# VHH binders against Probable cyclic pyranopterin monophosphate synthase (moaC), part 30

Target 1, 244 residues: Probable cyclic pyranopterin monophosphate synthase (moaC), of Pyrobaculum aerophilum (q8zyf8)
Amino acid sequence: MIVDISKKPDVFRYARASANADVKKCNTAVAAKAATVASRYLPFLHPLPLSATAWCKDGKFYVEGIAHWQTGVEMDVLFGVLVGLLGSGAVKIENLRVEIKQKQTTPPIIENVNTSEAPITREGDLVASAYGRMKVVNLDIVKNPVEKGHPIYAAQTAAALNAKRLCELLGGPCPSVQHFKIEIITSDSVEVRTFIKARDITPAPEALFSAGVALLTIWDMIKKYEKDENGQYPYTYISELHLD
Below, E stands for the ipSAE of ESMFold2; O stands for the ipSAE of ESMFold2 at other seeds; V2 stands for 0.75 times the mean of E and O plus 0.25 times the DockQ between their complexes.

## First folded at step 23 (VHH; framework vhh_gocatamig_d2)

Design n5 (from j3 with Y32H Y56W Y107S; at its last read DockQ between E and O 0.92; V2 from the best seeds 0.00; counts 0 for: pae E 2.1 > 2)
Fold by ESMFold2 at other seeds, look of step 23:
Structure n5 (fold): chain B 244 residues (1-244), chain A 118 residues (1-118)
Amino acid sequence: as target 1 above (244 residues)
Amino acid sequence: EVQLVESGGGLVQPGGSLTLSCAASGFTFSEHDLAWYRQAPGKKRELVAAIYSGGWTLYMDSVKGRFTISRDNAKNSVYLQMNSLRAEDTAVYYCARDSPYDEYFDSWGQGTLVTVSS
């Protein structure tokens, strides 16, 4: 289920997300674009008129977003960071998190960004595997249905669909997926492994993307219980996301 | 002004039962999700159970099968029936209401103490 927001007021909504990654060049254009269309990829997100900005500083990749709307923008900017890093060639992403979310009374000034639109250069085998780990407060909720549906089953479905859709965001030639597997387990955290075979073009970015989408789908479905009393996420984040 | 007032806490023996109540005012009760949280000494506050405006219920594994959350929209009240109580259920129990702006619980009661002891 997409949560009923029909009674929520329009306010200026702001969020900033970040992750650590070692990349040579930051693809901020892809990140900002991905944030604005995140609701087309994360199945339970509400569409909204997002303005987004991305940048790199001190080994971190950032996306911030603003909308005057009925729902927060933190999942959209998290998605922007994920896609931006994949578009920057990242093979290991750490500490993908919401740094802050806020309501604002005045429109913020957004910074100009330098952008790259070139498709990524893909290197690697035609078989790829990725691993991701997400820290959560409420592991029990992940294992059980919530009003929105079952987080694990929704994540598996979202990941499988999205394994074929990263090139819509990055551009360039798309791998022809021949096989996709995903395993999600809950131990002291939520862990995901994706495995993908493709024809002609390495699916390594798609392995990472589908793992990230699985974790973000779970996060979105349980977020009501992950936020503290001030609406922030002090304990919820994707700690690792990397190729095997 | 949003107000949530818990009652029904007390001392019970292991295996006993207790019903917590939360009386709500200052908002349209039927349109909001309600939850019970608890906080034991030295531990973080944790979710116990939630009940959505549409009636869907959610329980943590530690209480599933023993606790029942319910609501009475006519009385603007949410309840927690606690059965088969254990020492680890000892905590201050808080009633919470979800935010009208965002998906989280932003309004809280003062809490009611539940002590499970021989």
Scores: ipSAE 0.613, ipTM 0.852, lowest interface PAE 2.0, mean pLDDT 90
Fold by ESMFold2, fold request of step 25:
Order: structure tokens, then sequence, then C-alpha cells
Structure n5 (fold): chain B 244 residues (1-244), chain A 118 residues (1-118)
């Protein structure tokens, strides 16, 4: 279920997300764009009029967003970081997290705006796999239905759909997907492994993307219980996401 | 002024039962999700069970099948029926209400102590 927000007031919503990655060029235009359309890819996000910006500094990639709206923007900016890093050629992403979220405040100064839309270069095998790990407070909730639906089944569905949709965000040719498989395991964390075969071009970016989307879908569905009493995420983050 | 007042805690033997109550005021009760959290000595506060405004319920695995959360919108109250109590259930139990602006629990009661010992 997409939560009923019809009675919630418009308030100023801000969030900043970041991740660590070693990339040669930061595709901040793709990141900002992806954040503004995140609700089209993460199935339970509400559409909202996001203003977003992205930048890199010292091995970290940042996205921040603001909206005057009925819902928070942290999942949108997390999605922006994920897509921006994939559009920057990242093969390993660490510590994808919400640094801060606020209401009734203004964002910091926007830095490093970039409008590049160049497609990524796709070198590699026609089969790819990726692994992701997310630390959560409430593993039990992940294993069971919540009011929004079942987090694992929703994540599997979202990942499969999104495995075919990354090129909408990055540009260039889309891999012709021949096979997609995802495994989600709950141990001391939430772990995801994706496997994808394509006919024509390497689906390595899609393996990472679908793993990231699975984890973000789970996060979105359980976020009510992951936030502390100040509405922050001190313990919830994607600790690693990488190609195998 | 949002108020959440827990009651019904006490000393109980292992295998026993106890009902916790939380009386709420200062907000439109029927529009909010409610939860019970607990904090054992030396432990971090943890979710026990939640009930959504429409009556849908969620339980942590450690209490599923033993605890039942319920609400009475006419009495502005949420309850936790605790059966088959174990020593590990010993904690201060807190009632919580979700934020009207964001998805998290921002309002808390003072807590009621449940001690399970023989």
Amino acid sequence: as target 1 above (244 residues)
Amino acid sequence: EVQLVESGGGLVQPGGSLTLSCAASGFTFSEHDLAWYRQAPGKKRELVAAIYSGGWTLYMDSVKGRFTISRDNAKNSVYLQMNSLRAEDTAVYYCARDSPYDEYFDSWGQGTLVTVSS
C-alpha cells in the first residue's frame, strides 16, 4: 500500500544522503534527475515536487533535496545517490545512508551542479551478479508483512521491474534481459544477491541497480520503525553494494 | 498537549498474563498508529507491537503468538495483552504514537514496569 497522506499538511521537507565510492567522474546531473523521479521506480513512494542537487567531495557522493509537501524526501535522495553513482561508473558503493532529514527548514548551499547526460560505457560480460547488505534495527519486520505489504516480496518485484529500467535514467542502449534472479536473506542484516543475463551488452550496472532498489524498497516499507524519536536514521544504511 | 499514560505493569510469575493499557489524549486518536516498545535493563528500547489506525497489527517475532495489541477508539486507548510471560519480557513498556508529519514514533508515555520472576 501507498500510505494515505490526504490529511497531512504541506511542510518544508529536507534530506541529504551520501555514499562512499571510488569513481573518476561524478555524474551529478543524473543523480539530481533520478532523485526527482524516484517515485516512478520505488513502488511505494508518493510523487512529490522535489528540488534536488548533487555533488562529490573526498570520495563521497551527496544528494540533497527539498520539497514543500506532505511526505519526506529521504528515499528520493537515497535513490539519487544510487543512480548517480551508477551513472558515474561505480562498481562498489559503501555506506549509502541518510545523513540528516528535517522539516520546516531550508537546505544548505547547493554545490557542484552538473547536467551531464552521457551514457555509461559498458564493458564486461553478458552475465553479471551483485551483492548488497543493509543494516536495519528491525530484522523481524523485514521477514513479515507490514501495513504497506510484504517487504521481501515487494523488493523482489521492484528489483525485477527495475532491472529493465536503468537506461531510462542513464541513457544509451538498454540490455536485452534474458534472465534475472534475486535472493534476499535476513541474517544479522538484510542481504541481497542479484544475477542477470543479457543478450547484447553487459548488464553489470543493472545488477547493482536492482540490488540497490531491492534494499531501498525494503527500507522504505519499514522506515517507520527504523527512525529514532527525532526522525533520524542512526542505525539504518546500506553498508555495501558491489559487483561480484 | 499530547499525553500517553501507561498502566497495568507489575510483578508476575513466568507463564503468567498481564494486560497493559495506554490512555491517550491531546490528539485525534483514531487517525494515528500506536505502538508498544520496551526497554530491558541495559538494553536499547525496542519495538514490541504496533497497531495501525485501521486496526492492522504487527508483532516482533519474540512476542508473536503470546502478545496481542488492540485499540479502542471510543476510549482513546491502546492495550497489550501479554500471555505466557517469560523472564526475558522483563522491561519498562512504553506506549508511543506516530508523528502527524512523518513516519516515526515521536510521542511517548512515561512507561510501566513489567517484572517476570519466580
Scores: ipSAE 0.617, ipTM 0.855, lowest interface PAE 1.9, mean pLDDT 90
ESMFold2, look of step 23: ipSAE 0.616; ipTM 0.851
ESMFold2 (binder alone), look of step 23: mean pLDDT 81; pTM 0.815
ESMFold2, look of step 24: ipSAE 0.577; ipTM 0.840
ESMFold2 (binder alone), look of step 24: mean pLDDT 81; pTM 0.811
ESMFold2 at other seeds, look of step 24: ipSAE 0.584; ipTM 0.833
ESMFold2, fold request of step 25: ipSAE 0.547, 0.614; ipTM 0.823, 0.857
ESMFold2 (binder alone), fold request of step 25: mean pLDDT 80, 81, 80; pTM 0.811, 0.811, 0.810
ESMFold2 at other seeds, fold request of step 25: ipSAE 0.565, 0.529, 0.569; ipTM 0.838, 0.820, 0.834
ESMFold2, last read: ipSAE 0.589, 0.581, 0.562; ipTM 0.844, 0.838, 0.834
ESMFold2 (binder alone), last read: mean pLDDT 80, 81, 81; pTM 0.810, 0.809, 0.817
ESMFold2 at other seeds, last read: ipSAE 0.553, 0.238, 0.603; ipTM 0.824, 0.726, 0.851

Design n6 (from j3 with A50S Y107S; at its last look DockQ between E and O 0.91; V2 from the best seeds 0.00; counts 0 for: pae E 2.8 > 2)
Fold by ESMFold2, look of step 23:
Structure n6 (fold): chain B 244 residues (1-244), chain A 118 residues (1-118)
Amino acid sequence: as target 1 above (244 residues)
Amino acid sequence: EVQLVESGGGLVQPGGSLTLSCAASGFTFSEYDLAWYRQAPGKKRELVASIYSGGYTLYMDSVKGRFTISRDNAKNSVYLQMNSLRAEDTAVYYCARDSPYDEYFDSWGQGTLVTVSS
């Protein structure tokens, strides 16, 4: 089900992703680091040697990355934005999207930006739910198996496995998850709702994370049909992710 | 040079059938995924059906049960058998090939017009 890349050439791959979020301080260090290990969490990503940077400006959070490799890096930097915002304490994320992808024969220029850290606080109830919505071009493909497998079933599995793994990225004590539920609906968009009960520590960040992982897993599995003839995503993005 | 040449378009009556062909050259045909797209006047280009190098096929809901995509690797050709045609199937149909660099269709034919009318 994993895409065979054995015949694809190495070229320099660049992508920049962004999202809107209202956060007090940005955890760009976590974002950059998360992007480099995204393939450990998004199950169909191929590993690659990513260099990534992250920054915040005017209510937007950015991650960009480069690799000299066989696959693009847009899903990795999207994951970096998601995790960076969760590590920054975001409870609402809007317009998580790929701003641009590039393929080049020479190294692209990445601005060296100072990273910052922000501690995450875990305040909230021991039961949390989250909602996410993703705009896609090809809803019919989401509802049916593709060569990579069934996007919805893969997303449900990826979200469940990842519900207890955010603390690997953020550090600190992990919630003891007692119950996880996910519902994915396809109407005019892809909608996800997650529900988590934990014993001792609020799972609110994990509710958002698992919802985001579900949507990014679907996006990754259908991306062949979401890109235009220039390889860009003019119409595909996660419009909202928030706690209920 | 990668070439994709569609043929077989024309005028058909509603309920009729038509077979589109796409002759390919300039690449190892058996190793690539192919797709048919269509574009009606004033509308966005849309996927119709795709066939992977391993033979897996995928159809949009609007054409399932009416259209069949197939490939003949010996003839370097991909086909679209269109049955039970409707007025809304009127469009220019394009053959497309998967990119060797990234996951998307980056090589396109010039298109063949299908008109479904009385």
Scores: ipSAE 0.500, ipTM 0.815, lowest interface PAE 2.8, mean pLDDT 89
Fold by ESMFold2 at other seeds, look of step 23:
Structure n6 (fold): chain B 244 residues (1-244), chain A 118 residues (1-118)
Amino acid sequence: as target 1 above (244 residues)
Amino acid sequence: EVQLVESGGGLVQPGGSLTLSCAASGFTFSEYDLAWYRQAPGKKRELVASIYSGGYTLYMDSVKGRFTISRDNAKNSVYLQMNSLRAEDTAVYYCARDSPYDEYFDSWGQGTLVTVSS
């Protein structure tokens, strides 16, 4: 279920997300754009008029966003970081997390940072797999249906649908998917493994993207229980996401 | 002014039962999700059970089959029926309401102590 927000008031919403990754050049333009359309890819997000910026500093990739709207923007900026890093050629992403989220009655100030674009390149085999791990407070909730639906089934479906959709965000030639498989394990953390075969063009970025989408879908569905009393995520983050 | 007032805590032997109540005021009760949390000395506050405004319930594994959360919208109250109590259930129990602005629990009662001891 997409939560009923029809009675929620508009408030200025701010969030900043980050991740660590070793990339040669940062595609911050792609990150900022992806954040603005995240609700088209993460199936339970509400659409909203997001303004977003992105930058890289000291081995970290950042996206921040603001909206005057009925819902928070942290999942949108997390998605922006994921896509921005994939558009930057990342094969290993660590500590994808919400650094802070806030709500205010007055407009916050977002740094006016000019974004830059890097050409995407694809390297790898026509068979790719990826692994992702997300730390959560409430693993029990992931294992069971919630009011929004079943987090694992929703994540599997979202990943499968999105396995062919990264090119909508990055552009360029797209792999023709021949096979997709996903496994989600909920022992000590939420772990995902994706496997994809394609023809002509490596699906390595798509293996990472689908794994990331699965984890972010789970996060979005359980976020009410992951936030502390100040609305922050001190213990919830994607600790690793990488090609095998 | 949002108020949540817990009651029903006390001393009980292992295997016993207890019913906690939370009386709510200052908001349209039927529109909000409610939860019970607990905090044992020296431990993090943890979710016990949640009940959505639509009536769906959710339980942590440690209490499934022993605890039942329920709500009575006519009485603006949420309840926690605790059966087969164990020593590890000893904690201060808190009633919580979700935020009108965001998805998390931001309004809390003062708590009621449950002690399970021989």
Scores: ipSAE 0.527, ipTM 0.824, lowest interface PAE 2.5, mean pLDDT 90
ESMFold2 (binder alone), look of step 23: mean pLDDT 81; pTM 0.813

## First folded at step 24 (VHH; framework vhh_gocatamig_d2)

Design o1 (from n3 with Y107S; at its last fold request DockQ between E and O 0.96; V2 from the best seeds 0.00; counts 0 for: pae O 2.2 > 2)
Fold by ESMFold2 at other seeds, look of step 24:
Structure o1 (fold): chain B 244 residues (1-244), chain A 118 residues (1-118)
Amino acid sequence: as target 1 above (244 residues)
Amino acid sequence: EVQLVESGGGLVQPGGSLTLSCAASGFTFSEHDLAWYRQAPGKKRELVAAIYSGGYTLYMDSVKGRFTISRDNAKNSVYLQMNSLRAEDTAVYYCARDSPYDEYFDSWGQGTLVTVSS
């Protein structure tokens, strides 16, 4: 299921990801931490010794990462942006994308910025739904099995498992999830809806997280066919992710 | 020096068949994934079919059931058998090899033209 990387050389791997979101606080500590442990959450990522930095500028949230390793780091930093925005209280995220990835470049000097790691405040209903949309080049690949398995079925499973795990990343009380549903549809894009019912506190962050995890799992499984000849993603991105 | 050389393109009638070949050199062929892509006039280059080093194959829906990708590791060659050809299959077909560093196709042949017309 997992791509065999045993023959790939160690090189410096760099990526930067970003998304647009309207947040008052930029929780960069949560984002950087999440990027470094992304392989524990996105099921097809290989573990690697990532260094990560996050920041906000002009209505965008950024994460960059570097590793001297056998695999690229773009999915790790995308995950960092997702979790960082949830840790910043975002309820609407747009244009979550890889801005650039590189190998064999001089690594930038990156510094971790300490910010508040306080749990997000949770206000809202005990039932939450989220919607996400991802633009892809190859919808046919999404609809059919690839070497790693079926992207949609893998995404459904990864989302369900992860719906219970966001609090590992954010801290604070975990919602007692009573019910989780996910629907993934391919139209002119990949669309996901999640629904979560919890007993005690709002699962709204978990609805967004599980939708994002589903889309990132699909992206990771099809990425070989989404990259151009320079290894970049000119047309693949999560265009929107928001509560219903 | 990585080299991919396509052959077998030509003019064919709708409903006809054609076999494309790609001869590879300059790398350990059996360890790499290979793909056929195509580019029609005015369109983006698109995936047609891929074959993994382990033998797994994958096809775009538009060609599934009509095209077959195969490889012969002893001859360092990958093939595309195209049956039931349609006008929409008219394109330049490219052979591609995946990167040893990352998951994408980084090496390409010069292409071979397939024209399907009545």
Scores: ipSAE 0.666, ipTM 0.874, lowest interface PAE 1.6, mean pLDDT 89
Fold by ESMFold2, fold request of step 25:
Structure o1 (fold): chain B 244 residues (1-244), chain A 118 residues (1-118)
Amino acid sequence: as target 1 above (244 residues)
Amino acid sequence: EVQLVESGGGLVQPGGSLTLSCAASGFTFSEHDLAWYRQAPGKKRELVAAIYSGGYTLYMDSVKGRFTISRDNAKNSVYLQMNSLRAEDTAVYYCARDSPYDEYFDSWGQGTLVTVSS
């Protein structure tokens, strides 16, 4: 279920997300664009009129966003970081997290950052796998249906669909997916492993993307219980996301 | 001026039962999700059960089958029926209401102590 927000007031919503990754050139244009369309990819997000900015500094990639709207924007900016790093050629992403989220009655100032765009380059085999791990407070909730649906089944579906859709965000040629498999395990964390075979070009970016989408879908479905009393995420983040 | 007032805590033997109540005021009760949390000494506060405005309920695995959350919109109250109590259930229990702006619990009561001891 997409949560009923019809009674929530419009306020200015701000969030900043970040991740650690070692990339040569940051594709900040892709990141900002991806954040604005995240609701088309993460199945339970509400559409909203997001303004987003991305930058990188000292081994970290950042996306921030603002909307005057009924819902928060943290999942949108997390998605922007994920896609921006994939568009920057990242093969290992660490500590994908919400740095801060805020609501306020006056508009915050976000500065324009000159954006850059580069075509993704693809090197590697026609078979790829990826691993991701997310730390959560409430593992029991992940294993059981919530009002929005079952987090694991929703994540599996979102990942399978999104394994075929990364090129909509990045441009360039799309792998012809011949096989996709995902495993989600709850231990002391939420762990995901994806496996993709493609006919024509390496699906390595799609292996990472689908793993990230699975974790973000779970996060979105349980986020009510992951936030502290100030609405922040001190303990919830994607600690690892990398190719095998 | 949101207020949440818990009651019904006390000392009980293992295997016993208690009903916690939370009386709410200062907001439109029927439009909000409610939850019970608990905090044992030396531990962080943890979710016990939640009930959505639409009636959907959710329980942590440690309390499933023993605890029941319910609400009475006419009385602006949420309840936690606790059966088959165990020593591990000893904690301060808090009632919480979700934010009208965002998906998290931003309003909390003062808590009621439940002690399970023989």
Scores: ipSAE 0.622, ipTM 0.861, lowest interface PAE 1.9, mean pLDDT 91
ESMFold2, look of step 24: ipSAE 0.339; ipTM 0.785
ESMFold2 (binder alone), look of step 24: mean pLDDT 81; pTM 0.815
ESMFold2, fold request of step 25: ipSAE 0.593, 0.590; ipTM 0.849, 0.850
ESMFold2 (binder alone), fold request of step 25: mean pLDDT 81, 81, 80; pTM 0.814, 0.814, 0.816
ESMFold2 at other seeds, fold request of step 25: ipSAE 0.578, 0.546, 0.578; ipTM 0.842, 0.834, 0.845

Design o2 (from n5 with H32N; at its last look DockQ between E and O 0.92; V2 from the best seeds 0.00; counts 0 for: pae E 2.7 > 2)
Fold by ESMFold2, look of step 24:
Structure o2 (fold): chain B 244 residues (1-244), chain A 118 residues (1-118)
Amino acid sequence: as target 1 above (244 residues)
Amino acid sequence: EVQLVESGGGLVQPGGSLTLSCAASGFTFSENDLAWYRQAPGKKRELVAAIYSGGWTLYMDSVKGRFTISRDNAKNSVYLQMNSLRAEDTAVYYCARDSPYDEYFDSWGQGTLVTVSS
């Protein structure tokens, strides 16, 4: 919470995020809940009183959120999509993006959808690796310090701290993490690889989560420069996030 | 009403220098972050440099070491000193200010053309 928002006015903030994933059953309850606590996991998000809803349609997973507050809600709903898909058993996520964000002086309407819960399962080996790729407009900014700090170093730290925290959101047995490694490379995009070794249960979801947290932390730190003149993200999104 | 007015564009030889100015009005200038963007024909607008309200600066790799962004809060103005100009610097240059409601640059000038040619 480096940016001082104390003088910004409260307005109604809305955002909808989505991603493509092939999951058998959508855990929309976990997604909505995760969005409301995103600031506990993404270190530069300001806390806010978010209301969130999630749903699946046509191979896409959606989260939308509303708050009457000083900051936008797009990073919170992106986090909700990430966690919801991991809670749905996704091993590959594509095109995690903000579809739209809005600000209003009157309360917006959230779509009424049925929510569902699913048993959260873990499948995989005790060593897991994940890969993620994020498209950005301003790759040079990622390589250099911004007012909030250095995006890559912050992302590495956020990922390391969160490597064992996914079970706080999903429930169930938590892996005993024995080793964590992360590599972030800037080529024509931002690429991340995570590696986790655990003792007793697979850390595959945590490998994906840590990679996603790294990319979302970078996105949050550079978002001022990624938005167009209408405050939207036409060119910034996580194109791939999958197990190796 | 927020206004940003760029000036100082023109035709210059490769290797030459040019100073762009942006005069601002309609907001508390000293509290805002300012940026210069540019747009070459057929390309999207791209960030060139930014200066924070506290004076900290940020440059894209393509201009680092050649361009300098600065601000004068007493004159409500932001500047771009452009040295060692190259043909690829040819573009319309825009001044921009961050939003009071959201973290992005929402207010833009109409632009000033810089042409680098023999």
Scores: ipSAE 0.458, ipTM 0.782, lowest interface PAE 2.7, mean pLDDT 88
Fold by ESMFold2 at other seeds, look of step 24:
Structure o2 (fold): chain B 244 residues (1-244), chain A 118 residues (1-118)
Amino acid sequence: as target 1 above (244 residues)
Amino acid sequence: EVQLVESGGGLVQPGGSLTLSCAASGFTFSENDLAWYRQAPGKKRELVAAIYSGGWTLYMDSVKGRFTISRDNAKNSVYLQMNSLRAEDTAVYYCARDSPYDEYFDSWGQGTLVTVSS
């Protein structure tokens, strides 16, 4: 379910997310745009009027966002980092995490940075697979139904749908997906593996994207229990996403 | 303002039972989700069980089948019935209430110690 927020007050909501990746040029415009539409891709997110900005520095990619709204913005900015890095050509992403989230009675300050606009270029085979790992506090919750539904089944569905939708965010030609498979395993962490065949162009970015979407969907469904008493995520993050 | 006061902790033998209570004040109890967490020495605080305002319950695998969370909205109280207690259940148990602003448990009691010892 999409949680009932009708009783929550509007306050200024701020979050900053980051990840490590080696990329030569950063697609910050794609990241900021993706953050503003994240609720269309992560199925249990509430829509909200997000303002977002993105930047790269010293091997890290950042997205921050604000909204004056009933819900926090951390999942939206995490999605922005994921899509921005894929739009920047990343094949390995590490430590995708929320650096801080907060609510304020005064508007937070967000600085706009120079954006890079470049079409994604694609290199690779017409079959691709990806692996992702997310550290969580509450593995038991992931394996069992929660109030919002069953995290693993929801993640599988969200990933399959999203395997066909990355090019809406990145532009350029879309791979014609012929096959998609996802496996999610709970060990000491949540692990995901995706496999995609496409007819025409490499689906390698889609393999990474669908793995990331699966993990973010699980995160969103269990986030109430992952946050500490200050509303932060000291122990929850996507430690790695990479092509096999 | 918001207050959560746990009681009912104590020393109990393995296999025994204990009921923890949490008396709440300073908020509209019936509209809030409640949870029990615990913290053993040298360990992180961990979720034990949660009960939603609509009555839906959630249990960690380590306590499922042995512990029961319940609430009495008329008494502004949440309870944890602990049966078949084991040494690993030894911890300080905390009652917590969800935030009215975000999805997490932001208000906590002082805790009550449960010791399971032969």
Scores: ipSAE 0.514, ipTM 0.807, lowest interface PAE 2.4, mean pLDDT 89
ESMFold2 (binder alone), look of step 24: mean pLDDT 79; pTM 0.796

